# VHH binders against Riboflavin biosynthesis protein PYRD, chloroplastic (PYRD), part 34

Target 1, 366 residues: Riboflavin biosynthesis protein PYRD, chloroplastic (PYRD), of Zea mays (Maize) (b6trh4)
Amino acid sequence: PRLAAGALSGRCQAQAAGDLDDAHYMRRCVELARKAAGHTSPNPMVGCVIVRDGRVVGEGFHPKAGQPHAEVFALRDAGNLAENATAYVSLEPCNHYGRTPPCTEALINAKVKEVVVGMTDPNPIVASKGIEKLQGAGISVRVGVEEALCRKLNEAYIHRMLTGKAFATLRATLSMNGIITNQIGKGADQSGGYYSQLMKEYDGVIISSDLAKMSALPLSREAGTNQPLCIIIAQGESSRLHIPSLSQEHASRAIVLADSPVTVEPAGVEVAVFRQIDLESILQLLAQRGLCSVLVDFREAGESFASLLNDFQEDKLVQKVVVEVLPFWLASDGLSNLAFGGSQSFPLKNLELRDVNGSVLLEGYV
Key: E = the ipSAE of ESMFold2; O = the ipSAE of ESMFold2 at other seeds; V2 = 0.75 times the mean of E and O plus 0.25 times the DockQ between their complexes.

## First folded at step 14 (VHH; framework vhh_5j56_2)

Design v6 (from u6 with S60Y; at its last look DockQ between E and O 0.71; V2 from the best seeds 0.00; counts 0 for: pae E 6.7 > 2, unsure alone 64.6 < 65)
Fold by ESMFold2, look of step 14:
Structure v6 (fold): chain B 366 residues (1-366), chain A 127 residues (1-127)
Amino acid sequence: as target 1 above (366 residues)
Amino acid sequence: QVQLVESGGGLVQPGGSLRLSCVASGSEGFTFSSYAIGWFRQAPGKEREGLSSIYSSGDYSTYYSDSVKGRFTISRDNAKNTVYLQMNSLKPEDTAVYYCAAGIYYEDMYSFPFDYWGQGTQVTVSS
C-alpha cells in the first residue's frame, strides 16, 4: 500500500478500525441477503449478523416472502449471546405488527447493545421509525454503513416504494457492429449465465407477440427459480394468437396485453385489452399486480414493439439498460436504425462493463 | 382496482382543526382491511410529503412523520372502508392538497408501497 511519509495517511490510509469492522459485517449482511435473490419479492433482500466480543454469534437472512425477517433468524441463531451484542442489518428493522412482533421489539427484548443499519426504510412515512424505537429503548444506532451497496441490492424495491411503479430494465443484444439480434450470447441462457440469472431476478419479462410465436418463452435455468411472469405485447393481432411453446398447464406463466380482442391458444392465458398500448400503462398495470421489477427483453422485433420504447427515458419509465455485445460482426446492407429511443439523445449514468462468457455486458442507468 | 375519495378539506384559521376522511372502494372481492392507508400532502412547487399511515386496527398500527406527530391522529373504520385524519393545532405551513393512498399489506412485509391514490382535498390555513 502507498503511504504518506511517516504516517498512515493520504491515498492508502484505511478508515478507523471501528469503521472497517462495521463495513466488514455489513458486507456479510449483503452476502447473506443475496442468498435469497429472486425469492423475496415483493419483500426486499435483507441480511443480519449478530456480533459479540469481536465474533459472529448469529446470522440470518430473509429467505422469501411469508417467512421470518432476517433479524429473527439471526437472533434465534445467537440465542442468549445476543445480549450486549451489536446487530448489523442491511435494512432498517421493521416496527410494525403482523403475525409476529416487530423486529425492533425482538432486538430490544434480546437486549442488544447496538444496531448498525445499512439503509433506512425507503417508505418516507415509516423511515427512521424503527431507528427511533431502538434509540428510545437505550440502544445505540449507527446508520449508513455500506449504504450504497445496500441500496444497489434492493434498487427495484426502493423504486417501487418511492414511486409506486415497477423498476424497469431494458435489455438488448447487439453485434459488434451495432445490429440488434434475437440471439443470446453463447451459454447466457444456461445455468450460471447472465440471462438465466436475470430471469431469476425479475418479477416479469416483456416480449413481443412475434417473439412469443417464434421462440420459447424466456425463463431462468437457475435451480429453484421462481419464473418471471411473461408479458406478451400483442399489437395489431387480428383475432387469434398461438403461443406454441406454452402448455395449457403453464398458462398462468403468461399474460397477453392486446390492443384489440384476441383469442389466445392455449386456453387459460389471461388477456387484457387496452384502447392503446403504451409503456406507461403497461408498467402501471404490472405494479398494481404486485410486480416490483420488469425486464423489457428487446430482441429483433417489428416496428410496433420497438415504437413502444420511444422516449423510454422520460417520466421514469425505465431506470436501467443492459446491453450484451456479441463478439461478431453481422452482415448488413447499410446503416441500422433503432426505431426506439425517440427524438432526444441522453447519457447513461454509472456505466459498468462485465465479461460474460466471451461477450461484453454493459449496464447503465437512465 | 381500488378507488379512494378524500373529503373534509377547507379553510381554517391557525390553531384550528379539521377532520379529513378517505373512503375506499374496489371491484367485487375488494377487502379494505388488506390495505395499508397513508395520508400525504403537497403544496404547489413542493415535494409530496408523507404524513401518517395505518395498516391495521389496534396498538402499534400507526406511523406519523415528525412534522405532524402530536397534532394529527390517523384512525380507521374497516366497516365503512374509511380512514380519517384528525388535524389539530393547524399552522399556515399545513396548507396543501391532502391525498390518501392505499397499498397492499402482507403480514410479513418490511414496508408497504402506496399504489392507489385519491384526487386530493384542499386544506388552507390562513394567517
Scores: ipSAE 0.040, ipTM 0.539, lowest interface PAE 6.7, mean pLDDT 83
Fold by ESMFold2 at other seeds, look of step 14:
Structure v6 (fold): chain B 366 residues (1-366), chain A 127 residues (1-127)
Amino acid sequence: as target 1 above (366 residues)
Amino acid sequence: QVQLVESGGGLVQPGGSLRLSCVASGSEGFTFSSYAIGWFRQAPGKEREGLSSIYSSGDYSTYYSDSVKGRFTISRDNAKNTVYLQMNSLKPEDTAVYYCAAGIYYEDMYSFPFDYWGQGTQVTVSS
């Protein structure tokens, strides 16, 4: 049971304390970045913390697309105290040149001693180029501190960067005995409820035309929310679609994807017509419009809407599932199949659960 | 509504060269010079690999992966809406389908999203 003397020597102790401090400051970067959740797409959520002599002297985060990067805010906050400091950043500093200098040059000009990076740029073509620039200027760089946390923070951004498609989460509600229902849990759509929080975090929500005709469009009730774009799938519609909860003034909150020409009320709602609607094409279109993430809200789904999800595990179409289980046992005349098609069984990964106001929320990755 | 068409693929001996072209066209209002263009490849059973990108005509506007740096050169001709990939010193491991991809560039980007993709052109390097 004897501890080796070298484990507590001065050099080893100082290095071990520094490593724990690195994780602490990087977690602070992630906390700062989360303040902009739902606001940064098509950009990632990024945080930056400037530390000098063991003290935070500046911090910042990227608040939304069109605003400065996290490093700029952190360096402004630190002022001249950034000299000889350590900069912690959750994503590799950019090194592209345009109207303004890249963040690598800003860090170099501030004369920081060291940069600690949570994750490299997910684009493999430019990965490490910011790090190389900093190292070439004599700045010490450490990479990979809290990398899993940093990647989780921006999983939708990473997916869009690597695939050209929006990150998709399938949401459905089941009874305790496995029957799909159109209800959501009590209070889930109110402020603080899981459904309201999902609507804040996702750039768009895909719904059936039946849901759009029969109820209010999904929205978040969290304060300060940038509401998701509602993507309404209109398959087999006659020539008309009325969206009662949408005013003409707010027509830009929705887009209709249809398989035949359709007149939408209110006027001003964008309509795109396809010969065949499929989930892959939808996810590509949404990425092209700057959305990194979409929620497929499986409610009021007829067979045609459900068919979008056939074999959704293939070709990286859906990455995550969120299933709410209600505390009801519904009557049934026998075993029933889910409304989804599929040719193969597959396990979900990293399954987690939460108790949400008397229901159970299950989350897992494809 | 951007379309990308790759061409210039084919069969080549190890040590040889090929020049790939990516011609872009678009819907009303398309302006090619506002797009970053990247080249990618995918061999059977392997993950798609990013090779090179170009976002403007300046000296520092190009990027290369380590696997192709020094052998491949990217360039663009905005008058022809075309990006080229000159591939020299080709090896059997370069055998793949090569794709070009495009994404609009804006000043506050953290990285270059490639939201438009071509259908690909086959390159085969065999002795």
Scores: ipSAE 0.222, ipTM 0.631, lowest interface PAE 4.4, mean pLDDT 85
ESMFold2 (binder alone), look of step 14: mean pLDDT 80; pTM 0.816

## First folded at step 15 (VHH)

Design x1 (from u6 with F114W; framework vhh_5j56_2; at its last fold request DockQ between E and O 0.88; V2 from the best seeds 0.00; counts 0 for: pae O 6.9 > 2)
Fold by ESMFold2 at other seeds, look of step 15:
Structure x1 (fold): chain B 366 residues (1-366), chain A 127 residues (1-127)
Amino acid sequence: as target 1 above (366 residues)
Amino acid sequence: QVQLVESGGGLVQPGGSLRLSCVASGSEGFTFSSYAIGWFRQAPGKEREGLSSIYSSGDSSTYYSDSVKGRFTISRDNAKNTVYLQMNSLKPEDTAVYYCAAGIYYEDMYSFPWDYWGQGTQVTVSS
């Protein structure tokens, strides 16, 4: 029977301790998932934590495309302790069949009591179908714990899923007086620097052919990195391109996208020829090759490379901008400007800033 | 690269039926059975809506959105590189451009990216 009505003081009650524990365990899922940053595309980053009696009894993450899902690793780690436990998963468990059963069936067969999901499947046709399967089997399901964090973890995967194009971030460096520079900040490309960390997180990096001819190709210096594919844009009727920093043994680390046939040195570098090079076609091609994310590294950009960005906001081709501001005032013969987009102004969303070794790094969404 | 061509659209009365086809072709070595196929629609001024998908034969490989479940049926004929959408009990709100989409399927996928899209076929439900 229902207890007799008691007075509640009329104030909103603080969130229960169990809800705080949910956020804690879901943040652990995200932490686990990020161990595979740069390794999972075209698959998302996913983590799973199994909790019984207030203790973690199993955990796992998806380490690489072609390997088991996070839930499988977590259930194996928990063994029989998964029975009557709560499973936390950063992404809705899959419900499709192949040679192996879907993750929904694995959770059902392990007899978990409850599943807590960070975000639903971004595919609109199958969204909530994994949740419905679990509920149909008598498993309690809670959805949306740390959802914003889980969605940000896989923003590139979500973008590719919904648009068929790779998620693009534009990176540029400015002087204090607003002049684009080819120099990046001191230490940014060393281990722990923001540029090195970006190279770990992105599946590819788009650079000009001028940058490729004049300097070392971008790479991450973080331990355990799966290096990004270097995408070199070659426009303007050149018949040859020499990449001095790339050895033939590492030719697979680069691809050249050209508007006419070009001979590349070293041998073995893939060349793709387009009738017209435009950013939309590049992003579609890269998605079809399994890349979810690319960084457009705006350095040594001539007029042809810059033209790729003419209408990036209007055409929704770039989702994120990273601008490094160096503590320098550069000499100029006159006013300069930074012009990549169309004739319209727009605010950036969710702006964040931080100090990076004496420079300022600004990040925001288009 | 994969090309998708929809057909079978047209004008139909409320309560009627219509069968859409999506024929796929690709570069040399193209294998249709390696692709998941989905149907989407977009009405003027609205967001694109996912309707149904199929990634292999059998009931466990098909999905339907709640808006069409029980009324629409997806099927595939891999010998003809074709996916069908049988649309029954059509309503005026089903009026839209219908698209098929494809993505490479493999067993360890978390979800199906729709990297290839057709140009669409118009379906109009009116008296």
Scores: ipSAE 0.323, ipTM 0.710, lowest interface PAE 3.7, mean pLDDT 86
Fold by ESMFold2, look of step 15:
Structure x1 (fold): chain B 366 residues (1-366), chain A 127 residues (1-127)
Amino acid sequence: as target 1 above (366 residues)
Amino acid sequence: QVQLVESGGGLVQPGGSLRLSCVASGSEGFTFSSYAIGWFRQAPGKEREGLSSIYSSGDSSTYYSDSVKGRFTISRDNAKNTVYLQMNSLKPEDTAVYYCAAGIYYEDMYSFPWDYWGQGTQVTVSS
């Protein structure tokens, strides 16, 4: 929370000031971690700050899979100033041995006095084991500072960890009068637009074969983006599928999931054949390939594609919904394609809204 | 693609023991030693509970939840693509379906994602 007035008087209260300082440094950890959004899967986004005598003496974040953990970067940045410092980390330090010692040992060897942890390891078997290691070495540990923020940062990673399936968000566009449309809002797919930002942040995007045949494949226009894997659902296709917007050199940006063998143009696009295509199997496959998150982009969705979403709430297959409401009124027919829950009715949780270039973007949790 | 098959469940009296096995198989090029294996259980109407995991053959690579520490022992035999869970001093509250799960272990990972799951084996502790 923000301190509005009397900031100097608030700093005279040691416990209250200390707790606010904890929240401040942990929010900085989350801010650092977010710099790697879209780059870390299958790893989480993690940030670390090291504080000595009221000053940040080291900072780090995990930039991508294959690179050191956030604590390593922060300890390197702090150097000898890490001794007797407080280390803030958004995720419980790892305690597993591999090619290098775990981050718990790095913190112990640096002789930090205290570690402040945003959230415990989401792996239920190892949760708190890193904290226990630090405490056993005489390091003071505080846990749960900005925990909700830290968990939201990695909600997709946590979901994959606990379920073996990718975190799924359903995106759809409606007219003002509630009619499903295949358009996205003006400018949404340009740099800074919400759609471009989604494409940067999600590991994959699921689209219909009709969309792939008719339009440019989804991509982010944000600088430095690791583009999402485009997952094209090809149900009932002939033996040929042509994706005109995809060049051969970019063939690895797409995979086709088909219910029968299909030859894809351009060459080099992977095809996976299922006897039955369903959303659960797709989400499991994507998790096994290292994707933590996937966007189901409901555009050009024929009846077969729409059927993937039957009973998605009952089956717990979609966690989040993002709906863009466009500022125009359409004819009244055509509402059936957004009836996703069969006969089930349910409230969305944690509803948020924002104005996006003349449209309204609504998002909430299933 | 990894397939896990649990076995060794059954009915046992309180205070008894069971040994569960989790046998892994995979497609061409499968390397079992690259996987961490975890054991979970789920009783009717309860959340799934993580029990134990092992990510290599060394003792420092094993983890136990507090609910089973000292009673359960995890071990692995990479030559047989098998992980075992020795369960001693069983109690009625240990009654559940037991699942093994696997996640690939690689350098710089933060934790072990459990991307592959077995079908489960029933353990019933009743007099």
Scores: ipSAE 0.347, ipTM 0.727, lowest interface PAE 3.4, mean pLDDT 86
ESMFold2 (binder alone), look of step 15: mean pLDDT 81; pTM 0.825
ESMFold2, look of step 16: ipSAE 0.054; ipTM 0.524
ESMFold2 (binder alone), look of step 16: mean pLDDT 81; pTM 0.825
ESMFold2 at other seeds, look of step 16: ipSAE 0.109; ipTM 0.557
ESMFold2, fold request of step 17: ipSAE 0.088, 0.095, 0.033; ipTM 0.545, 0.532, 0.498
ESMFold2 (binder alone), fold request of step 17: mean pLDDT 80, 80, 80; pTM 0.822, 0.816, 0.817
ESMFold2 at other seeds, fold request of step 17: ipSAE 0.026, 0.031, 0.032; ipTM 0.437, 0.495, 0.526

Design x2 (framework vhh_h_nbbcii10_fgla; at its last look DockQ between E and O 0.62; V2 from the best seeds 0.00; counts 0 for: pae E 9.0 > 2)
Fold by ESMFold2 at other seeds, look of step 15:
Structure x2 (fold): chain B 366 residues (1-366), chain A 126 residues (1-126)
Amino acid sequence: as target 1 above (366 residues)
Amino acid sequence: QVQLVESGGGLVQPGGSLRLSCAASGSEGFTFSSYALGWFRQAPGQGLEAVAAIYSSGGSTYYADSVKGRFTISRDNSKNTLYLQMNSLRAEDTAVYYCAAGIYYEDMYSFPFDYWGQGTLVTVSS
């Protein structure tokens, strides 16, 4: 007769299918949450899916700071079908009162049987309080389903909660042979392109004064976007800086950080003068301004701008690096035209890659 | 810029009571009622511990398990002042107490405390 292995294999497959169902629904939560990318700061992006008898009966996401939480929308969508259902949520449900009751109360009142949480709240004051409230009401709670994905979704939020500082990402474009280029990949800055999406997702973008003088300021082409604050680094500039792509009407979309007094055209652009411009001072000012996330866009970088990034891996200044590799081999003098680098080698962690319209986008963590 | 100033610390006997105050002020446009407020403490050689928090007017309160039932957080928005009533004090409550504030929208999943006071020392000893 056949070995019991067939029966054990069948039971293992059934158990694996159950785990895959949880992962499937949590990945849907993350997908829903991403619909609000660029709209929720300082709040995290959160999604919620209500499942009953193997069927999705309600879905929701947190659309914008000042609007209801994901759980509220999902429970409204499910209606009476939420009773005895499983609620999947990418972040621990809130347990604080404001003008509306907390999401824990909403879940309890809907009589869900189980809540599956992607990640606990990183804020030490509120961490686990939502989970404890649900458990105290007799609701089964499981935590950590697709946790890495949920944490990546809100890496800026987590960093802000744990450190009080903005999350910083360095972006650069290279040729296949490692030469820095000022052009981004074909279609990257169009609607749906990775660069357009980055401009939607970050509260601010840091650029050189040369880029500001020569090109349109970075912006997102995604519909309905809150545009990032453009932070222009002006080192060794004359007493006047002209930003031709910026109208006076939109002067509030930019700030100039300079090492000497500078008159900016158009009028109304804020100027902050430092005795010495360094990356730490820049990030400190941006945190004081309330930015949760900042992108350093390394383009048109002269020697002064590049020097700001020396040893960017130290003192928790930059958390993430994004490198676009274009499918071109550029002429060079040999090894002397390689990508910029600091004074010391260091590894990047958690490397990820994706194809972006014939180029490769690499992401890694400091 | 938000300024927080604690007062009311001092020496108290075990089992006694003490009331801490935190006066808040700010630059143009400052609205105290928009802030979530909290008390934190740090005993010698220890890390910072969250003691209590109070959300915007009508919001929930949080208390650390170590102080629940003994400490009461409250706020008076008309006086821009946060309070911590500490009853049944124990030696382990000895610490520097800090008030903290962070802007709070009712929809926030959690809030950062961006502004901190200088601290006031509470000593529980005979």
Scores: ipSAE 0.013, ipTM 0.416, lowest interface PAE 8.0, mean pLDDT 83
Fold by ESMFold2, look of step 15:
Structure x2 (fold): chain B 366 residues (1-366), chain A 126 residues (1-126)
Amino acid sequence: as target 1 above (366 residues)
Amino acid sequence: QVQLVESGGGLVQPGGSLRLSCAASGSEGFTFSSYALGWFRQAPGQGLEAVAAIYSSGGSTYYADSVKGRFTISRDNSKNTLYLQMNSLRAEDTAVYYCAAGIYYEDMYSFPFDYWGQGTLVTVSS
């Protein structure tokens, strides 16, 4: 954004050195937080680094729901060295009581001199309450260090807090000449590949019934992951649906959303029947089941599945688009190419790209 | 999914008391005790203000500084009802009061308020 360019021009050498130190430690907080990717939902990913006399004396991250917050682990790691230290935390410390006291109290009791916060709590009714408590106890607080990075880390959490709905991402693959392809990039679904990492990061993945019938269900190959719930859309399906890659033991890893009664093989797969399947009703059901993030994987999509995504930009149903461009030029007669996304034009925001094993991965926000 | 209906608002003199109620209902599987509950208010020309919150069945509570010592939030899980006892009312307490609910997990960094009532008017005036 243009405001950030103006701020950079005013930086002095001493301030730039101090800002670099803050940025360095906050980026470490984000790095620590990412170790819990796929494990913390509905909680955010949070990291904390405690620095004294230019040295890291404690580190921690929130490893999963049901475990202590990042600050608790970092303070425990630092021990008495936390006194008069600076605590860096990627998200505003919590200021509410449950079975254990809030992180603000823990920081106060450890007698830290400063707290540096990446982002305030996105919930407007509690925003700044943790910061205010720390300041009221005489602790210096700085806010907004690497804020964009901290917000991107928890974009699904932020969306959930602001709207009550799951964060939705649409993923598709194109050839270089713009033809939608069912093939994903070489190695993308292996450990370290972008698709495998997406499956780790999302609570659920929406696929067509054709994909479910024809190939292995999406999963992550990253070590120690919770696999996403697989949501299979069965519109106009016959009275039965066979999912050959799914064992009965793992039937709970999938749910079928259908527009009429359908018998699913293997037994034990949940079926939800709607009079009319649309993207809004799907996302409402998934939010009610506690999903904070959902990926729509556009592969093996016939016209019925594609029609779910007509005008997906409307009503903020989808927040993010991820497009993989493969290094192929596909043959086409050019008379009638499959397109998805409806008939309206709109810009994407914050467009970014990266090279993924010879393909290009594009990311943008609706 | 969850419906919230406030009642008990009205006109009261300064120094008086009112008790607001919020009746909650929901679809099959609704469990009132799983929700964090709160009272919010909106005075004329102002934004929403969090008044009080109660995170569990008689557990932790939050009160805005402007109402501490005068207001008491409570819940009766057997009746699916949230209460706000408002004592020593002042003219500045005049507002529309809203009941709100969100799913609460003990270890959440924050909790969303996903469900809102339509509000009940409290007027504190001679």
Scores: ipSAE 0.012, ipTM 0.380, lowest interface PAE 9.0, mean pLDDT 83
ESMFold2 (binder alone), look of step 15: mean pLDDT 82; pTM 0.835

